# VHH binders against Sushi domain-containing protein 2 (SUSD2), part 3

Target 1, 195 residues: Sushi domain-containing protein 2 (SUSD2), of Homo sapiens (Human) (q9ugt4r445to639)
Amino acid sequence: RLASAFGDPHFVTFDGTNFTFNGRGEYVLLEAALTDLRVQARAQPGTMSNGTETRGTGLTAVAVQEGNSDVVEVRLANRTGGLEVLLNQEVLSFTEQSWMDLKGMFLSVAAGDRVSIMLASGAGLEVSVQGPFLSVSVLLPEKFLTHTHGLLGTLNNDPTDDFTLHSGRVLPPGTSPQELFLFGANWTVHNASSL

## First folded at step 4 (VHH; framework vhh_7mjh_2)

Design c7 (from m1a with A33G)
Fold by ESMFold2-Fast, scan of step 4:
Structure c7 (fold): chain B 195 residues (1-195), chain A 122 residues (1-122)
Amino acid sequence: as target 1 above (195 residues)
Amino acid sequence: EVQLVESGGGLVQPGGSLRLSCAASGFTFSSYGMSWVRQAPGKGLEWIGRIYSGGSTSYNPSLKSLVTISRDNSKNTLYLQMNSLRAEDTATYYCAKGRWYFSGSEYTFDYWGQGTTVTVSS
């Protein structure tokens, strides 16, 4: 099952629900207690080539960890306009090879500034550049059915509960833009948060 | 420009106590969680503990009885109080700023200080 986030940012949940959330800050895209999988993203205004901020927000970084794996961050590069990949805060170089076997994950880079991550569970991420922002896709194997939470929704073959808050409360279908902003803001990563 | 500058290291006798400081600049210190990490000569990094923006602390269970982390947001300063020091506590001590993108990773930091050396010797 595939979910994605791209543009200003538009989201498509694992059950196919589409929505837009122009947040500013760090948000939980996906939590799955089944494997202790976390995918988090930063949303902020983009920077155009003339140095001006964009009016809307989009994703500029995404980070992933599963269980006790390494932590990998993929972000927009300040200097090159492409992608930077960081392993536990250290920038990785791909001049010698296009892949790395890391603790708990396999990482590869492809032509066109695409980064692919495959986790031990079989969960996968693909990150690429789209304009001033990131495009992120998350692929989950079927064993994650009923085990997902976050902005990318509740994977259970029922799109009516995709807007589930951190508390477990569900916002109904036909959610207003104000309620969608509440849903997005509810999945904020706080500086005081812990495992 | 983010900077973290540790101070207060030096030579201390076994059983003694020491307080380390970390002066922070270039970011809104009060808004971020901060950690202490140490590295003994020829050894790997060992996480000591973390203090959140609100003052709550989390410690390495192996070190909890020996250390206390505190902060003074009005001075942009982080502290590590160490008591009952042993030769095994000889290390370079680093303060580190917590990263936004992951909660619960003790090694996930976006800025580190240059470190201050503590030597425990008779």
Scores: ipSAE 0.000, ipTM 0.111, lowest interface PAE 15.3, mean pLDDT 79

Design c8 (from m1a with A33T)
Fold by ESMFold2-Fast, scan of step 4:
Structure c8 (fold): chain B 195 residues (1-195), chain A 122 residues (1-122)
Amino acid sequence: as target 1 above (195 residues)
Amino acid sequence: EVQLVESGGGLVQPGGSLRLSCAASGFTFSSYTMSWVRQAPGKGLEWIGRIYSGGSTSYNPSLKSLVTISRDNSKNTLYLQMNSLRAEDTATYYCAKGRWYFSGSEYTFDYWGQGTTVTVSS
């Protein structure tokens, strides 16, 4: 089961709900207590190749940890215009290696500035560059059914509860733009839980 | 051709410390999880611990307080620091290379060194 976030940023939940949330800050894309899986993303204005800021926001960084695994962050590089990978907040070099067997995850970097992460649970992430922003895809195996929360929705084969707040309250289908902003803001990452 | 060469073994007194080294060649050392394994005379193999490509470690709970594993990817070298050595730590110590996989490794090795002998006696 696949969910994605890309562009301005546009989100597609695990149950197929489409929406946009133009936030500024760090947000929970996915959390699952089943394996202590956490996927967080940063949304901010982008920087074009000519040095100007974009009008809207998009994803510029994504970070992941599962249980007591290593923490990996993939972000847009300020100077090189490609991807930068951080392992436990230290920048990695890929001059002599294209993959790494990390604690609780496998990491690979492919041609086209694509980063792939496979976690011990079988959950996977793919991160690539799309213009001034990141494109992020998350793949979950079936054992996560009924165990997910965050912007990428509640994986349960029922899209009507995809806008579930951290409190467990559900915003109904046909939610207004004001209510969608509330949904997004409700999944803000605070300092104590930031990856 | 993959090679792993251990060094630093020898005679040490009870309560002493030793640091073992393993020089790796013939593969991209920085990508792989590496392990230390020991074998006491007349006993089976005992896994000591592993270090993932990024430097994170996991240890045998029975040995965690006595050992530290580290790596220097720029030198293609794996290290085992041992403290508070006891007669029971007398063994041949091997470094072992993890296999390529998409999940965490568990005692899965495709290459081993020849070993270095540590004798704790006084």
Scores: ipSAE 0.500, ipTM 0.810, lowest interface PAE 1.8, mean pLDDT 82

Design c9 (from m1a with G54S)
Fold by ESMFold2-Fast, scan of step 4:
Structure c9 (fold): chain B 195 residues (1-195), chain A 122 residues (1-122)
Amino acid sequence: as target 1 above (195 residues)
Amino acid sequence: EVQLVESGGGLVQPGGSLRLSCAASGFTFSSYAMSWVRQAPGKGLEWIGRIYSSGSTSYNPSLKSLVTISRDNSKNTLYLQMNSLRAEDTATYYCAKGRWYFSGSEYTFDYWGQGTTVTVSS
């Protein structure tokens, strides 16, 4: 099961719900207690080649950890416009390698500006550059059924509960744009839990 | 070809410390997780621990307080620091290369060194 976030930023949940949330800050894309999987993303205005900020926001960084694994962050590099990878808060160079066997995950850089991460659980992340923002895809094996929370929804084959707040409250049917912003803002990362 | 060469073994007194080295060649050392495994005379293999490409570690809980695994990617060298050695630590110590991929709940090895012998005796 695939979920994605791309562009301005458009989200597609694991159960196929589509929505847009122009946040500013750090947000939980996915958390799953089954394996203590956490995927967090930063949303902010992009910077165009002329130095002008974009009107909307998009993802500029994504970070992942599962249990006591290494922590990997993939972000847009301000100077080069490409991807930069941080391993446990240290910037990586891929000069002599295209992949790394990390604690709890496998990391590879494929076809230049694409980073792939495969976690011990079988969960996967793919990160690429799309204009001034990141495009992020998350693939979960079936064992995660009923175990997901966050902006990418509740994976349970029922899209009607995809807008579940951190408290467990589900937004009512007919969610408005204002309520969608509430949903997104509810999944803000607090400093104590930030990757 | 992949080569792993252990060194630093020898006779050490009880309570002493010893640092083993493993020189790696023939592969991109910095990309791989590496492990230490030992075998006492007449016993089976005992996994000591592994160090990932990041420098993060995982240890056998029975040995965690007694050993430290480290690596120097610039020298393609893996290390095992052992402290407070006892007669029960007498064994042949092997370094082992992990596979390129973590396979589900299993971690496998595809190459081993010839081993270096540590004897703890007065």
Scores: ipSAE 0.513, ipTM 0.808, lowest interface PAE 1.6, mean pLDDT 83

Design h12 (from m1a with Y101T S105D)
Fold by ESMFold2-Fast, scan of step 4:
Structure h12 (fold): chain B 195 residues (1-195), chain A 122 residues (1-122)
Amino acid sequence: as target 1 above (195 residues)
Amino acid sequence: EVQLVESGGGLVQPGGSLRLSCAASGFTFSSYAMSWVRQAPGKGLEWIGRIYSGGSTSYNPSLKSLVTISRDNSKNTLYLQMNSLRAEDTATYYCAKGRWTFSGDEYTFDYWGQGTTVTVSS
């Protein structure tokens, strides 16, 4: 099951719900206690190639860790485009290699514009550049059914509970933009949990 | 061709320390996790530990206070530092190239060195 976040930023949950949330800060895209999987993203105004700041926000960084694995962050490094990959907060070079066998994950880079991560659980992430922002896709195997929380929703084949707050409270379908902002803000990353 | 060449073995006294090296060639060393494995005379293989591409390590819990694994990607070299050696540490020490598995907890290797012998005696 695929979920994605792209643009300014538009989200598609694992159960197919579409929504937009123009946050500014760090947010939980996905957490799953099954494997202690955490995927977090930073949303902020982008910087275009000519140095101009965008009016809206989008994803500019995404970080992932599963259990006691290495921590990988993929971010927009240069205004002229391209991705920068950090491993445990250290910048990686892909001049002589296109992939790395990391603790708890496999990481590969294609042409500097796409990063793929495969986790020990079989969960996968693909990160690419889309204009001034990141496009992030998350693929989960079926064993994660009923075990996901965060902005990318509750994977259970029922889209009516995709807007589940951290408290477990569910916002109803047809929620307003104001209520969607509440949903997004509710999944803010706090210092103790930041990757 | 993939080659792994261990060195640094020899005779050492009980309580002593040794640093083993493994020179790697024929593959992109920096991409791979690397392991050390030992085999005492007449006994089975014992996994010592693994160092991932990024420098993170995982050790056999029975050995983690006695050993440190490190790597130098600029030299394509893997190291094993051993301290407080005892007679039962007498073994052939092998460098092994790791292989990705989806379980994440398998001790899987696709290439091995020929080994270097460490003898601990008084």
Scores: ipSAE 0.345, ipTM 0.734, lowest interface PAE 2.5, mean pLDDT 81

Design h4 (from m1a with Y101T S105V)
Fold by ESMFold2-Fast, scan of step 4:
Structure h4 (fold): chain B 195 residues (1-195), chain A 122 residues (1-122)
Amino acid sequence: as target 1 above (195 residues)
Amino acid sequence: EVQLVESGGGLVQPGGSLRLSCAASGFTFSSYAMSWVRQAPGKGLEWIGRIYSGGSTSYNPSLKSLVTISRDNSKNTLYLQMNSLRAEDTATYYCAKGRWTFSGVEYTFDYWGQGTTVTVSS
């Protein structure tokens, strides 16, 4: 099952629900206790090629860890429009290699600034640049059915509960823009849980 | 062709320390996780630990306090530092290149060095 976040940022959940949330800060895209999988993203105004800030927000960094794996962060490089990859908070260079066998994950970088991560569980991430923001896709194998939480929704073949809050409360279908903002804000990363 | 050449073995007194080296060639060393494995005379293979391409490590819990694995990607060299050596650490020590599988259950080895012998005796 595929879920995505891109643009201003537009989200598509694992069950196919579409929504937009213009957050400013760090948010839980996905958490799954099944494998202790955590995917977190930073949303902030972008920087255009002429040096001005965008009016809206988008994803500028995404970080992932599963269990006791290495921690990988993929972020937009300053102003130049490329990607930076950080391994356990240290910037990586890909001049000598295009892929790395990391603890609990396989990481590869393709021409055109695309980063692919495959985790031991079979979960996968694809990260690329779209304009001033990141485009992020998450692929989960079927064993994650009923085990997901966060902005990318509850994977259970029922889109009516995709707007589930951290408390477990579900916002009903037809959620207003004001309520969608509350849903997004509810999934803010707390300091103790930050990658 | 992949080549792994271990060195640094020899006779050491109980309680002593020793550092083994493994020189790698024929593949992009910096991309691969690398392991150390040992075999005592008349016994089976015992996995010591693994160092991933980024420098993170995983150790056999029975050996964790006694060994440190490190790497120098600029020299294509893998190291095993051993401290507080005991008679039961007498073994042939092998450097091994792993093959990653998506099952996550076990790391498989596709290439091994010839080994270097460590003897711990008075």
Scores: ipSAE 0.469, ipTM 0.793, lowest interface PAE 1.9, mean pLDDT 82

Design h5 (from m1a with Y101T S105Y)
Fold by ESMFold2-Fast, scan of step 4:
Structure h5 (fold): chain B 195 residues (1-195), chain A 122 residues (1-122)
Amino acid sequence: as target 1 above (195 residues)
Amino acid sequence: EVQLVESGGGLVQPGGSLRLSCAASGFTFSSYAMSWVRQAPGKGLEWIGRIYSGGSTSYNPSLKSLVTISRDNSKNTLYLQMNSLRAEDTATYYCAKGRWTFSGYEYTFDYWGQGTTVTVSS
């Protein structure tokens, strides 16, 4: 059960619902109380090669923690144009290693342009560069059924409740673009809970 | 060729402190989580703790107040600091290299050092 976020940014929930949300800020992609899994992403305008900001927004950073694991952030590198990985807020060097056995997760880097994370629960996260933004995919094993919340939806084999707000209120199918923006904004990360 | 060489063991008085070292070679030390394990005379193996490649640690709750594990990736060296040593801490201390598996089971060990002996006696 795969969910994705990519491009401008386009989201595909675990139950297969598609939507677009052009936020600016930090948002909860996924939270799951089952294992205290948290995946958060930053959305902002991209920067083109000529220094101009892109018209829409996209994901530029994603951070993950499960329980009391290490905290890993994967972001677009400001000057190098590739991916940069932070471990507990410190930039990692991949001089001699392409992978690391971290607390509560396994981290690997392929060719410097794709980062894969596997959590102790079996949850997986893959981050790559797509144009001026990040492409993020999250894979959850079936034990997470009924335990997910956030922009990537409620994994329960029922797509009609994928637009569930933090309060538990569900926006109905056929939600307008204005209401989808409110859904996205509802999952804003506040300072105290930011990874 | 993977090698782990412990050092720093010896005779210590009760209440004393001791720091053990483990020199690693033959693998990318910085990638791996490393553990300390001990075995008292005539007893089974007792896991002390683990340090992950990024420096985070996990300890045996029974030993957490007595020990600190650290690493220096630039020197390929693992350390175990022990404080407030008691006679029951007399044991051979081993460093062990872990292996990560994707089977969903807990961490296991694929290489061990020869061990260094710590004797706590007056």
Scores: ipSAE 0.429, ipTM 0.777, lowest interface PAE 2.2, mean pLDDT 81

Design h8 (from m1a with Y101T F102Y)
Fold by ESMFold2-Fast, scan of step 4:
Structure h8 (fold): chain B 195 residues (1-195), chain A 122 residues (1-122)
Amino acid sequence: as target 1 above (195 residues)
Amino acid sequence: EVQLVESGGGLVQPGGSLRLSCAASGFTFSSYAMSWVRQAPGKGLEWIGRIYSGGSTSYNPSLKSLVTISRDNSKNTLYLQMNSLRAEDTATYYCAKGRWTYSGSEYTFDYWGQGTTVTVSS
């Protein structure tokens, strides 16, 4: 099952719910205790080619770790107009290699500055550049059914509980824009748990 | 085309230390996880440990306190440092290239070296 976040940023949950959340900070896209999977993203104003800030926010970085795997962060390298990959907080060079077999994950960089990550559980991430922001897609195998939390929703074939807060409280269908903003803000990553 | 050549084996006294090397060629060494595997005379294969492309390591819990795996990507070389060697460490030591697969690559290998023999004896 696929979930995504792109643009300004627009989110599509694993159960197909669509919403927009213009946050500013770091947020939990996905967490799953089943494998101790964590996917976090940074939302901030983008920088256009002329150096001005965008009027809205979008994703500019995404980081992932599963269990005791290596930690990978993919972020915008606006100086170069492409993607920059960090492995355990150290910048990687992909000059002479297009992929790496990392602890707990496979990482590859493809034409067009696309980064693909496959985790030991079979979970996958695709990260690409879309204008001044990142486009992120997450693929989860069936074993994650009923085991997900975060902005990308609760994968359980029931979209009515996709807006579940960290406390377990569910926001009802027909949530207002104010309530959607609170849902997004509720999944803020604090410094102590940041990847 | 792919070649793995181990070296550094030999006779060592109990309690001694030894560093094995594996020279790799014919593939992009820096991209692959690499493993060390040993086989004592007349016994089965025993996995020692693995070093991933980024330098992270995983070890057989039975051996973790006795060995260290490292790599030098600029030299296409894999290393195994062994300390406090005992007679039971007598074996042929193999360098093995990881093969990434959908169902997990920790114990999957597509190329092996010829091995280097370590004999621990007084």
Scores: ipSAE 0.240, ipTM 0.674, lowest interface PAE 3.9, mean pLDDT 83

Design n10 (from m1a with Y101P)
Fold by ESMFold2-Fast, scan of step 4:
Structure n10 (fold): chain B 195 residues (1-195), chain A 122 residues (1-122)
Amino acid sequence: as target 1 above (195 residues)
Amino acid sequence: EVQLVESGGGLVQPGGSLRLSCAASGFTFSSYAMSWVRQAPGKGLEWIGRIYSGGSTSYNPSLKSLVTISRDNSKNTLYLQMNSLRAEDTATYYCAKGRWPFSGSEYTFDYWGQGTTVTVSS
């Protein structure tokens, strides 16, 4: 099952629901207690090639950890337009090899513009550059069915509960833009949980 | 004793296809994730992809349109299908075993095969 986040930012949940949330801050894209999987992203104004900030927001960093694995962050490189990969807050170099075998995950980099992460559970992430923002895709094996929460929705083959709050309360289909903003804000990362 | 033996390498013409096999023994093959890794002459190791015990796969993005990894647990065999081969695909190809049980570093390889050489030349 594939879910994506890209652009201004647009989200496509695991059950296929499309929505836009123009947040500013760090948000939970996905959490799954099954394997203690956490995927978090930062949404902020982008930096254009001329150095000015964009009017809207998009994803500029994504971080992932599963269980007691290493913590990996993929972010837009400051002023270069490429990607940086951080391992436990330290920048990694891929000048001598295009891959790394880390604690609980495998990393692969293609041409400096695309990063793939594979986790012990079989969950995967692909991160690439799209204009001034990141494009993020998350692939989950079937064993995660009924075990996901966050902005990328509840993976259960039922799109009507994709707007589930952290409390477990569900916003109904046809939710207004104002209510969608509240849904997004509800998944804000708190300092104690930040990757 | 864990053993991994690659086979199927050889000379192939540009644009051709080739399927590599890795015969595994000495462990419960179906319980482990398996990977393919290659090394071109004078270059470093390049990870190709991984297949998990349940059959799901993950690939190096630069190679995913050209390769397919599969496994047959009844035969304890891992496969790598390669299509549209180019001269730059000339390399020694290795299969590698992941660790078990899961201990927070499932992607560290504990055993490698001896490798099989693929040469793409006219």
Scores: ipSAE 0.000, ipTM 0.086, lowest interface PAE 19.8, mean pLDDT 77

Design n13 (from m1a with S103T)
Fold by ESMFold2-Fast, scan of step 4:
Structure n13 (fold): chain B 195 residues (1-195), chain A 122 residues (1-122)
Amino acid sequence: as target 1 above (195 residues)
Amino acid sequence: EVQLVESGGGLVQPGGSLRLSCAASGFTFSSYAMSWVRQAPGKGLEWIGRIYSGGSTSYNPSLKSLVTISRDNSKNTLYLQMNSLRAEDTATYYCAKGRWYFTGSEYTFDYWGQGTTVTVSS
């Protein structure tokens, strides 16, 4: 199952629920205890040509770790306008190779600044640049059914519980924009758990 | 053609240290995980550890305190540092190239070196 986050940022959960959340900070896109999978994203406002910050936000970095794997972060480069890949907080160079067999994951960089990560569990991430922000897609194999939490929802073939809070409380379908913002804010990354 | 050539073996006194090297050619060394495997006389293969493309390592828990694996991607060279050597560390040491990551077994290798012998004696 595919879930994605892109643009303003617009989110599409694994069960197909659509919503928008203009956060500022770091958020849990996905956590799954089944394999100790964690996917976290940073959301920041855009910058206009006159230096003014936009009201809306978008994703500027995504980090992933599964169990005791390497930690990979894909982020927008400050000055180059492309992608930077960090392995355990150190910037990677792709001058000699286009792919790397890392601990617990496979990393590939394709023409057009697209980064693909495939984890030992079979979970996958694709990260690309879309305008001033990142576009992120997450693919989960069937074994993750009933094991996901975070902004990308609960993968269980039932979209009515996609707005599940960290506490386990479920916000009902038809949740207001104010309640959707609270749902998003509820998945803020705690400092001790940040990737 | 893929080639792996081990070197640095020899006779070592108990308690001594030794550094083995593996020179790789014929493939993009920096992309692949690499392993060290040993075989004592008359015994089976024993996996020592693996180093991934980015330098992270995984070790056989029985050997973790005694060995360090490192790599120099600019030289296409893999290293095994061994400390506090004992008579039971006497073995032929092999450099092994990992297959594509989809096969995650610690014994899943597609190419091996011919081995270098380490004797810990006297």
Scores: ipSAE 0.327, ipTM 0.729, lowest interface PAE 2.9, mean pLDDT 82

Design n6 (from m1a with W100Y F102W)
Fold by ESMFold2-Fast, scan of step 4:
Structure n6 (fold): chain B 195 residues (1-195), chain A 122 residues (1-122)
Amino acid sequence: as target 1 above (195 residues)
Amino acid sequence: EVQLVESGGGLVQPGGSLRLSCAASGFTFSSYAMSWVRQAPGKGLEWIGRIYSGGSTSYNPSLKSLVTISRDNSKNTLYLQMNSLRAEDTATYYCAKGRYYWSGSEYTFDYWGQGTTVTVSS
């Protein structure tokens, strides 16, 4: 099952719910206790080529770890443009190679500044550049059914509980823009759990 | 062609320390996980540990406190540091190149070095 986040940023949950949340800060896209999978993203105003900030926000970095795996972050490069990939907070170079076999994951970089990550569980991430922001897709195998939380929703074939807060409270269908902001803000990353 | 050349073996006193090296050529060393494997005379192969492309390591739990694996990607070199050596550590030590797998923790190797002999004797 596929979920995505792109643009200003637009989110599509694993159960197919669409919403927009213009946050500023770091947020939990996905948590799954089944394998201790964590996917976190940073949302901030973009920078256009002329140095102007965008009106809205979008994703500018995403980080992932599963269990005791290496930690990989993919982010927009501030001065050079394109993507930077960090392995355990160290910037990686892909001039001499296009792939790496890391602890608990496989990482590859393809033409068009596209980064693909396949985790030991079979979970996958694809990250690419879309204008001043990142486009992120997450693929989960069926064994994650009923085991997901975060902005990308609760994967259980029932979209009515996709807006589940960290406390376990469910916001009702037909959520207002104010309530969507509350949902997004509720999934803010705290320093103690930041990747 | 892929080549792995171990060095640093020899005679060591019990309780001593030794560092083995493995010089790699013919492939993009920095992209692959690398392992150390040993074989004592008349016994089977025993996996010691591996180091992934980015420097993270995993070890045979029975050997974890006695060994450290490291790598220098700028020199295409793999290292095995061994401490508190005992007579039971007498073996031929091999470095082995991991074969790429998607998500596997497979201990499948596509290339092996010739081996270097370590003898622990008083």
Scores: ipSAE 0.000, ipTM 0.395, lowest interface PAE 11.0, mean pLDDT 79

Design n7 (from m1a with W100L F102W)
Fold by ESMFold2-Fast, scan of step 4:
Structure n7 (fold): chain B 195 residues (1-195), chain A 122 residues (1-122)
Amino acid sequence: as target 1 above (195 residues)
Amino acid sequence: EVQLVESGGGLVQPGGSLRLSCAASGFTFSSYAMSWVRQAPGKGLEWIGRIYSGGSTSYNPSLKSLVTISRDNSKNTLYLQMNSLRAEDTATYYCAKGRLYWSGSEYTFDYWGQGTTVTVSS
């Protein structure tokens, strides 16, 4: 199952729910206790080519770790206009190679414009640049059914519980923009758990 | 052609230290996880540890306090540092190249070096 986040940022959950959340900060896109999978993203105003700030926010960085794997962050490169990849907080070079066999994941880069990550569980991430922001897609194999939480929803073939708060409380379908902002804000990453 | 050449083996006294090297060629060394594996005379293969492309390591728990694996991607070279060697560490030590973990259903080694012998005796 595929879920995505792109643009201002627009989210599509694993069960197909569409919503928009213009947060500022770091948020849990996905957590799954099944494999201790964590996917976190940063949302902030974008910077246009002439140096001006965008009105809305979008994703500018995404980080992933599964169990005791390496930690990979993919972020917008300030100077290049492409992607920058960090491995355990150190910037990676793709001058000599376009792919790497990392602890608990395989990573490949297409000329710095698109990053693909395959985790040991079979979970996958694809990150690319869309305007001043990142476009992020997450693919989960069937074994993750009923094991996901976060902004990308609860994968269980039932979209009515996609707006589940960290406490387990569910916001009903047809949630107002104000209540949807509460849903997004509820999945804020705390410093102690930040990747 | 993929080639792995181990060196640095030899005779060492109990309690001594030894550093093995593996020179790699014929593939993009920096992209692959690399492992060390040993085989004592008359015994099966024993995995020592691996080092991933980015330098992260994973060790056999029974050997972790005795060994350190490192790599120099600029020289296409893999290293195994061994300390406090004992008679039971006498073995042929192999450098092994990992397959891309996702390209097969199971993590395996697709190429092995010829091995270098380490003898621990007085």
Scores: ipSAE 0.132, ipTM 0.617, lowest interface PAE 4.1, mean pLDDT 81

